# VHH binders against Flagellar brake protein YcgR (ycgR), part 12

Target 1, 263 residues: Flagellar brake protein YcgR (ycgR), of Thauera aminoaromatica (c4kar8)
Amino acid sequence: MAELSTPSPASPAPLDGGRGDELEKFTLRGARQILQLLQDLITHRGLITAHTGGGHSFMTAVLKVDEERGRVVLDPSPDPQANRRALAAPRLTCVTQLDGIRIQFPLVGLGEGQDKGRPALFAPLPAEMLRLQRREFYRLQVPLAHELSCLLKAEDLARKPVEVSARVIDIGAGGVAVVVPTGAAEFVIGGTLPACRLALPDGEPIELDLEVRNLNRQTQRNGTEQLRVGLRFAALPRAADTRIQRYIFKTERALNAKARGGL

## First folded at step 10 (VHH)

Design P75 (from K4 with T50A)
Fold by OpenDDE, fold request of step 12:
Structure P75 (fold): chain B 263 residues (1-263), chain A 121 residues (1-121)
Amino acid sequence: as target 1 above (263 residues)
Amino acid sequence: QVQLVESGGGMVQPGGSLRLSCAASGFTFSTYAMSWVRRAPGKGPEWVSAISPLGGSTSYADSVKGRFTISRDNAKNTLYLQMNSLKPEDTALYYCARDLDYWDSGTFDIWGQGTQVTVSS
């Protein structure tokens, strides 16, 4: 009975110095970008393979991105030995995938602790993250203070036209995610919502067509029910695209400035 | 189809023990935090316990700390709640829920049908 030696997962090859220029295009160093990508890992439930060196690795997940404390919160391994190795390692190499895109980032200064009785691993935010995707698909988490809204033209259960004011929670070149009260309207994945109005802080609402891409009903611990709706821009005028891009850029810049202690 | 199915409920005397199970299907179980939530008669839902995706982190409501233990087997797509030293106040319908936010507020999007736990003398 030949013991099929499961091939030891090959240690991610050190990013050889020679491919440096090409990798720079895929390297995120902006604080906001890093925060967003880490948040995306949470949102999309990305599991992370954390390499501790010596051919050892363990699975983890981002539990929280703590911007205020400048740290990432990781799920400890159920294996105490893995956690010990992780804590002893001078550096973790974290590897994950989102939507088929490989993400790699280092973590240094790993520690164990707890918050409100919740055990976790803590590390300072990574200084850089490699995302092997073109930057063009970035989604900005909308600051709560901006109170972006989108007026959705939808139908109720009776197919009666209804208008729903939805809070925009994230925005990108390709679309928005919004939150609506449960029961406010009926949404169908793949359905088009015509002549919706996206309110940006810089002017008049933008009229646009939206396609429903995903639906997620959520209940808060307080019992509040909400529906998260992912929407794609089905038809976006060039002028609208420019405004959206400007908003994203301006907001990112402001957030980065704030993160640097400049505001 | 995404589904959670609770089992293991029943009637027990005060001081007794029960072990609840929740079988998950239709999603990648190992990528989600899971919670137990209970609803007592005439009361709103009460969060009981949560466990991180990989099971390395657990949390409990103060009302059940030291008595209840949450665990999971990702290979079996199963969530567990060991309940010891049960009290009449623990009488409730117990729900398994998929938790989208383990660390902060807890956000649940999928629920089971619940399993009844009755603690009575």
Scores: ipSAE 0.877, ipTM 0.959, lowest interface PAE 0.5, mean pLDDT 90
Fold by OpenDDE, look of step 11:
Structure P75 (fold): chain B 263 residues (1-263), chain A 121 residues (1-121)
Amino acid sequence: as target 1 above (263 residues)
Amino acid sequence: QVQLVESGGGMVQPGGSLRLSCAASGFTFSTYAMSWVRRAPGKGPEWVSAISPLGGSTSYADSVKGRFTISRDNAKNTLYLQMNSLKPEDTALYYCARDLDYWDSGTFDIWGQGTQVTVSS
């Protein structure tokens, strides 16, 4: 009776090797990048799920980024028990979404306090922030200094053709997000904007058709209302795709170098 | 359309109480800080109270501290102001306002029409 030595279950290959490198690519560690992303969360009024451990979480929001003190100010829970759990937790795992991108960041050293009579939760700025974007949906946040623009051919409320110069705020292989003044044009989700012009720094504008995928009205802190328009490339010529990819790659490299203190 | 509609104002005697309500529509209420601002006759606008988006933080002007309580029901898209121990100096038109910056309060972009509160013997 030959004891069939049950083959020892092959130790699952550490799934972690390839994922680590990919995670690094999406992890922000630069102070400026972190500050910007936190500010973006404020601007876009992103609600955050803060996990305290043990299966517990509460909703919060970034109320302020205090650069001088190097801290983030969070909205306390209206539930005192949630706040107690949060304060007792050695670490908060904060999860949110911005423009369809999942954002995750840790907060350590949470404290309760008041500033100018306003109760809040305070934590040091996160050391890192993870932007989990599927590779296929990766969008580069366009540096303001690049001044990317897209000339949109749209219609106004009267269906009169209008051209709107929109600032590009993010760009990916699949499309762009732009900001336009409120009332500049009427946009319909699923509608096509033909013969638009995307201006890249490296040459002549790219003519392309754009499909409206999402509309978000945003109010800036200064009270200015802007419309964020998510646009998909409806038809992108190969040459245009190559230029866009090149721009993204080049910009990412530059941003990463800067984040590492190289520039 | 973005809209704020105040209600609950009226006439009360000194020491009385009122509860103001503000119904919000046309925006994601739970993501905005909200404030109450009042304007007394012959005076400029005075900030009264603010509440953070989720309601975990509240702030008050010194003139109303201990007497007024701001609250919100995000499920109902409604802002409240409980006013106790009312004084003649609290007589004003009370406005609900969307606050764009809770921490640096005073940036308001949307206002209601206001509700009148009169405290008189």
Scores: ipSAE 0.827, ipTM 0.929, lowest interface PAE 0.5, mean pLDDT 89

Design Q65 (from M9 with S103Q)
Fold by OpenDDE, look of step 11:
Structure Q65 (fold): chain B 263 residues (1-263), chain A 119 residues (1-119)
Amino acid sequence: as target 1 above (263 residues)
Amino acid sequence: DVQLVESGGGLVQAGGSLRLSCAASGFTFSSYAMYWGRQAPGKGREWVSGISSGGGSTAYASSVKGRFTISRDNAKNTLYLQMNNLKPEDTALYYCAKQDYEQGTFPYWGQGTQVTVSS
């Protein structure tokens, strides 16, 4: 069943191949690497935006990699017209994200058939896959020792305004992921949390508006359930952006130094 | 098994109104945020609106804000979408959706209900 894509911000338009030289460094062509990356997409159930051209796209997923036949199996669209467009397209441009890394790959020679009695789309394995780790997509896992927090202004189950102090677990240029106790507040994807306060180690908290982009329930090792909330910076002042970028850079550098045995 | 059944769609003239319903079963409805999405002909699926588990928080796509109202009745396990001042661009198959909180994806959706707005 094709998952309703959460309104991810407008599925990033396929990167036009015109920046050829710069993208070559990020292009995987090794068969083993391609297979591994496709397998990773399967394991993580990554939703893929498949662009068929003419401004048309549909949501799909890699269901299976058939190494023996050298083909990839895709979930067809519930829209028959989308599938017809895909089959008629000379090239399908697939775009997805895994662990904050943008992945883009072409599929050519699409066909339809059945996999284990279910309708499926088939294509030869991609000859290349683009893996772009841009700063804008990079998410820093926040060290526990930093104790980053975000004060969320939300509503409780009784529709009363509440302030929830949430631990920040990851941060990027575009937003933060936080954890809150289950039942601490009500959240909805697409909802705005105004006038929140992000606490960084280097100074006063940053006031900002946040948009809820994802919700996940997580069970801790101790059996306690927590809610992970993915939040986008709805309006980030330039000064705040600079501070966040500086924090990310400094922290990443420190983590890398530690990993190299330097600390 | 999670089941979502949409209803209330139809043909309406521009400026008209419709109320969609989604009957939910197979899960604790009151514990989940619920969403409406739609798919116009030749377009991808797009998010329309969301409501928190208790109904205290709502969200809308910019294209429908001020015209659509999402609501829920947890006692009846039903999600609603009041659509006012409908436009031809609102023509789509409308889906009710539930998130998988473990995976963070939206694998649960109904058959959809067709909304057609004539000019």
Scores: ipSAE 0.844, ipTM 0.955, lowest interface PAE 0.5, mean pLDDT 88
Fold by ESMFold2, fold request of step 12:
Structure Q65 (fold): chain B 263 residues (1-263), chain A 119 residues (1-119)
Amino acid sequence: as target 1 above (263 residues)
Amino acid sequence: DVQLVESGGGLVQAGGSLRLSCAASGFTFSSYAMYWGRQAPGKGREWVSGISSGGGSTAYASSVKGRFTISRDNAKNTLYLQMNNLKPEDTALYYCAKQDYEQGTFPYWGQGTQVTVSS
């Protein structure tokens, strides 16, 4: 049996959005759960990307948990500049995966020292750890042939309603990204778009409220400007979530089947 | 180079009003969404408000909605924040920020202007 080889995902950048309750349901706060998860990372020798802010990161690993002292021991970087940035940072955001489950946790109060005579980094045990299954962070790149669209209920320069039909370029459990011509409507991060309609290939469009989370601009070769709008689902009903997950899974299966059948 | 210079902060009694300004230069101001953020002592920076490039769409943090009004004057390259009914918890260093359409966020901040609200 020939199976599609899923590449090992690189440790992704930290998830944005802070502690605004959207990720809270995936957050572990119990000391025993946190200790067990850290021990699992040690046992499986999980490679961790430690983000120091400003787009800087370094690779590390949890070497041990010192339960008696309430601290974790991290492998220092061979790059002294990376270690200096880590020690100066108010927070170190650690990201890794274990068996396809994304794990993210903050470390504060990072210090340097030695462990068994070797250089090491130390921090108090994290107070929380984020644990996400693939479906909770995955974004499907939508095939053009599907013509997925989202009708946006946005505003113009005079703060009057305008409707913009936008092509959906990716979709996940938490939201969509769409493209629109620059100037089609007024957008700002934090803005809400009530009663938008997401059109999936089968069934009636899904009515949902959207919040703008990011705005990217690019100019095409013909001089046409496009705006990529990252949108979060606000208060997604369970039935809508089920339909979106079903679409994602069916599309993934179809794409994987074509990749295997096409060789 | 992009320059954002905040002004208009000061000491004000609770219930009072204050108007912040952000003078912008080094970019085409009218083409960019703009934001206000703040940082209270011992806290992380938080988003306060945003306004689209033409001014047609605005957004506010729930803690300031109904009390603060963001506006812009594209002819003067200036962003404003009218703050009414100020509370002691509004005490913070206030920053303006410019949309970065390559990163998709707003990482560029001014130097900040201090707002202190006394009881």
Scores: ipSAE 0.736, ipTM 0.925, lowest interface PAE 0.8, mean pLDDT 84
Fold by OpenDDE, fold request of step 12:
Structure Q65 (fold): chain B 263 residues (1-263), chain A 119 residues (1-119)
Amino acid sequence: as target 1 above (263 residues)
Amino acid sequence: DVQLVESGGGLVQAGGSLRLSCAASGFTFSSYAMYWGRQAPGKGREWVSGISSGGGSTAYASSVKGRFTISRDNAKNTLYLQMNNLKPEDTALYYCAKQDYEQGTFPYWGQGTQVTVSS
């Protein structure tokens, strides 16, 4: 009797009550919609980052959708260790982009096998897929060379005020993701970090209030644990918003130019 | 295995108070932020409150701010929710939740404790 792993209850809406409904608007739950989106991923040969937990991920692609069996076929990693991690993971978080739209979906019940004589990974079709169509959800991966940082005002484990300089790893119109050393400060989803300072290359740091939206532990290759903190701009002056948007636009253009072979 | 067991729910009149408890086991409680969620009849689950691992940082839904207080006793592996000035709209099944920090998801929920506020 295959214990039907009860679908992990959907995470409740964020503490701010109003925006949970917003994410739901971007969540596809219809079987047809999910199938179509997966087919689109196949058609566009979209590379997918599959997160296995523990800060580990591998690159994959959807190779096939098997509607009859209700499963998706993924390209295995060339790294056997990554595949082992994937198979051992209770859940994969798959992240990709299609036409500039971030797509995220979970896969559970991963197995390995062969598809037409080639090694493949198999999973049941996702129950939901998140398609973030709004520009506000777009996140620019910050080039390491830009060295963006955010000074976080938080509390440490001893409940003492602490300022933590966090590296910004991605930025969007709605917020930033930062990395901090584990134990550097305490965070809680829905918590507010007032009077933080975002450093952009083009001028003085921007003072802003941040709200913690997500927390992820990541283990670096060297074994060091880091905390990825997703932060929403809770209060952003218009001038700051303009600066952030300009930075994103400029950086995207530069990255695209490089990708096209432009110096 | 992670276990979360909620208690302290019941029937209370509007304006009354309840204190919920969540007994946690199967993980290092003091290393994790903990959360309360609720599900009202006919509604989806919503977050109510969160507390950092050490208890220094807290968060509240706007609907409960000023009325509810989240706290924790790490020595007892217990999460609390003091609910004051309860309203009929607070009627819900209340859940204790733990995040999976590796996946960033919330796979861990208790069975919940029912809170019913009568007008």
Scores: ipSAE 0.845, ipTM 0.959, lowest interface PAE 0.5, mean pLDDT 88
Fold by ESMFold2, look of step 11:
Structure Q65 (fold): chain B 263 residues (1-263), chain A 119 residues (1-119)
Amino acid sequence: as target 1 above (263 residues)
Amino acid sequence: DVQLVESGGGLVQAGGSLRLSCAASGFTFSSYAMYWGRQAPGKGREWVSGISSGGGSTAYASSVKGRFTISRDNAKNTLYLQMNNLKPEDTALYYCAKQDYEQGTFPYWGQGTQVTVSS
């Protein structure tokens, strides 16, 4: 919570390597998975931004995977200086996108050579590839008509229990954002709210433990002060996760169908 | 201009106690949640504790829960951290921070006060 923790920008910029342990769940290390992902990049002719360090980068593509020699073949830059930087760099950090999924992988031991009589760059197969599925961070903007609410079990100024019914404004796999009147309860980043109740339209409310992750003040057009509370799900049971994902999927399909039919 | 001034650090034997203070000025202190963080030599910044604007809600990192107590005195614009049963791994520069309600996650960090815990 001490660092600026915002979603990554568009594909060309590498993700912060200092959070490697937090990114481990998105990291592929199996040889078969890596080969398949590289083949998918080739098939879709994905453009790759190769970062050489010091803010320098160039555009490339994977031309082929040579399984027998255990290496990838890359398209060289038309700029000779970019190729020299790439060959001198201790590693390339390659960033691209496949079907809306951000892909990042290192290449080390880059060399120069020929492929079918054309200049090419070569490197051993990467030992790992990051596949950051942004859909896991997707937040559905909750339609107002659904009137989703979450009953928060918080504290007041006197540390006494208080229940606050909060409107849910967005929901995703990892949490919700809600709005409450300013002063309705005391909130602090890192605080936990046990046994809150999320009301979905398809059954009984879900009992959830929530953690406060961000706090924003909002002033409505009429001057009314509200607090936006970003909440993370703790230890979400599979059944609860399934209900949340089903709600998101069904709502997305309904909104998409309305947009197409209403056009 | 927001100013946060930490004090109360020092050298202490393992098992001992220290009380840190953070004097705040340049903003309405009672309207903001406040936090303590720390940075050990060669390590990244670590959130330690937080307290809501009125003092009704507190939170602690698991590494300090039960040993540290955050508190505030809104009449004196002062944030406190009582640290008991100190361990060598608590050695760090300790900072206080102010909630940023516009950015939502960008607490202001002060200059810090050094805490050193000897074995």
Scores: ipSAE 0.707, ipTM 0.911, lowest interface PAE 0.9, mean pLDDT 83

Design Q65 (from M9 with S103Q)
Fold by ESMFold2, fold request of step 12:
Structure Q65 (fold): chain B 263 residues (1-263), chain A 119 residues (1-119)
Amino acid sequence: as target 1 above (263 residues)
Amino acid sequence: DVQLVESGGGLVQAGGSLRLSCAASGFTFSSYAMYWGRQAPGKGREWVSGISSGGGSTAYASSVKGRFTISRDNAKNTLYLQMNNLKPEDTALYYCAKQDYEQGTFPYWGQGTQVTVSS
């Protein structure tokens, strides 16, 4: 369970509204701010995890904002059951990341319809959006070409020790988020995975202990099911911290250069 | 339906002990990690302890480590929390929860059993 006083790994899991007082300073409520942020998500083709409650979620995107009618238009799931759950839910909690910044917003009053003859989901514009813009919450989205992995030492569901090579999907100063096939291992929130090995592109893998902070099962748009595991670095030696920060800085610089030079 | 029923709470003097039980039904108990959590009046929920599906791995909040012991009996579909050396700050509604990999939360928990520690 993520404590608001501690950095959390970037993940699609919603931040708990019961701890909302600490998050109020990051909450946008202005109509102009909300519209601009939604337009940014459309422009960058931001992929959104939509949580319907009861532990279910699906991948979506904001297709457009209808300012005249005060509505957002969402891409429906290819899974009809996910769409039915979304329409039945009292609210849809949308979570995404834009340029390493976590964004979360609720949608209420979701309905179905057509947009340009294609199925779509509609909702009134959100009354608020969370934009968690703090340096210590920054998460670098790991480029696929880097193939960063973390070897986890855990137990499988039959209680046998297993080593799971997990793909690192983001990395920050305080931890990583990884993905594994569902059922590959059993994770206990609050538990420590000792002697894991984080493989960076240069140098030997870093041996470190990881604390399980959150677990999120998600169904991708193509139906693939996987477990997203948020992991905090425990007792990180200074040398390991330096290597991680150097990787983040170099990769950020390379990505920013591409963004400026892209035409 | 998933059902979790806690029992064993009560009023106890500081330094005393209690053993909580959580009777589980409506799912394959032995296939899931289980947790104890607590909520003091007017405060947020606090994770207390967790145990793997087979019982081989446990984890504890720092505030209870060394005083509380989580265990399970998969033959009886029952989760336990032995609480020793109780302190007034342990006063809370205690509930058990079944591991759910969605959202990183515990959507299936019992109604709770009250523990009150007088000084």
Scores: ipSAE 0.292, ipTM 0.734, lowest interface PAE 3.7, mean pLDDT 81
Fold by OpenDDE, fold request of step 12:
Structure Q65 (fold): chain B 263 residues (1-263), chain A 119 residues (1-119)
Amino acid sequence: as target 1 above (263 residues)
Amino acid sequence: DVQLVESGGGLVQAGGSLRLSCAASGFTFSSYAMYWGRQAPGKGREWVSGISSGGGSTAYASSVKGRFTISRDNAKNTLYLQMNNLKPEDTALYYCAKQDYEQGTFPYWGQGTQVTVSS
């Protein structure tokens, strides 16, 4: 599955001033545009990953758009617990893809009910939808078997330099998301982590500077808390960029082949 | 409930200085990174600065780097922003912000304090 590691569209522009403005270019706010995009999702039966927070998500789909009532109808999860989390969440972050373009949109005010005698989830129409055409926003979910890691150079609470080996959970042209134990290091959005080392399967680790773009506390099923850190490549050598792109491409091909029953 | 109360804003001439404060309550202040944002008239909100929970790591927007300094006193549950060499383009409503770590969003903002820099 692919994710977007971008901050919520409701967030102010990032500290670097650059990405916020870029995201605005891809934000749809027109009612007609939003409706059309939702209809397209229905037509194409696009699977949507709905994030409920806390590192939890479920798969859904847009079943219909009720223009008269100004609401979208979603397919509920087969997992009652996931539905409870969704209903309890102040906001869902929905992520999907249409024609190779990543789509992200928020839903608020989720409710449950029935549509034509079938269980369904309901939400008001989103006020905005992100249509990200650029590859830089695409994030490949890293297969667990690849064991990608990033050595982060940071500081602890005592301001002592620490090195934290973080598992890479997703990677894109613009950065990585990693998970670290809670309390392993101090982070701040917009902060720079210099001279980090990204380990790819195909060779020596890549030394690079990283910028913290997002922080998210995740609670695992076992009750253990982890910190998901979204990181931007602040300074990426060209050779490293090529390696990363190659890895992404190769991995995507392999995943697609597997999905088709070829591997 | 999370409460953030900004103060210290005012009218200042270009080249002047101000120190903003944000009093935080309703959460464990020392466990969270804190941020300053601002919104100029007719513009969207933008980040100005951030500081890690322990204060060891800081971040600044390029537009304020070298002029602004973020700090915190965890014992007083207070966030600070020292603003030096102020410019007219720094005129904005300044907000203190806390992230929701579970959602990864920024739902917590104060009412803001107005900073006006005259030419």
Scores: ipSAE 0.845, ipTM 0.958, lowest interface PAE 0.5, mean pLDDT 88

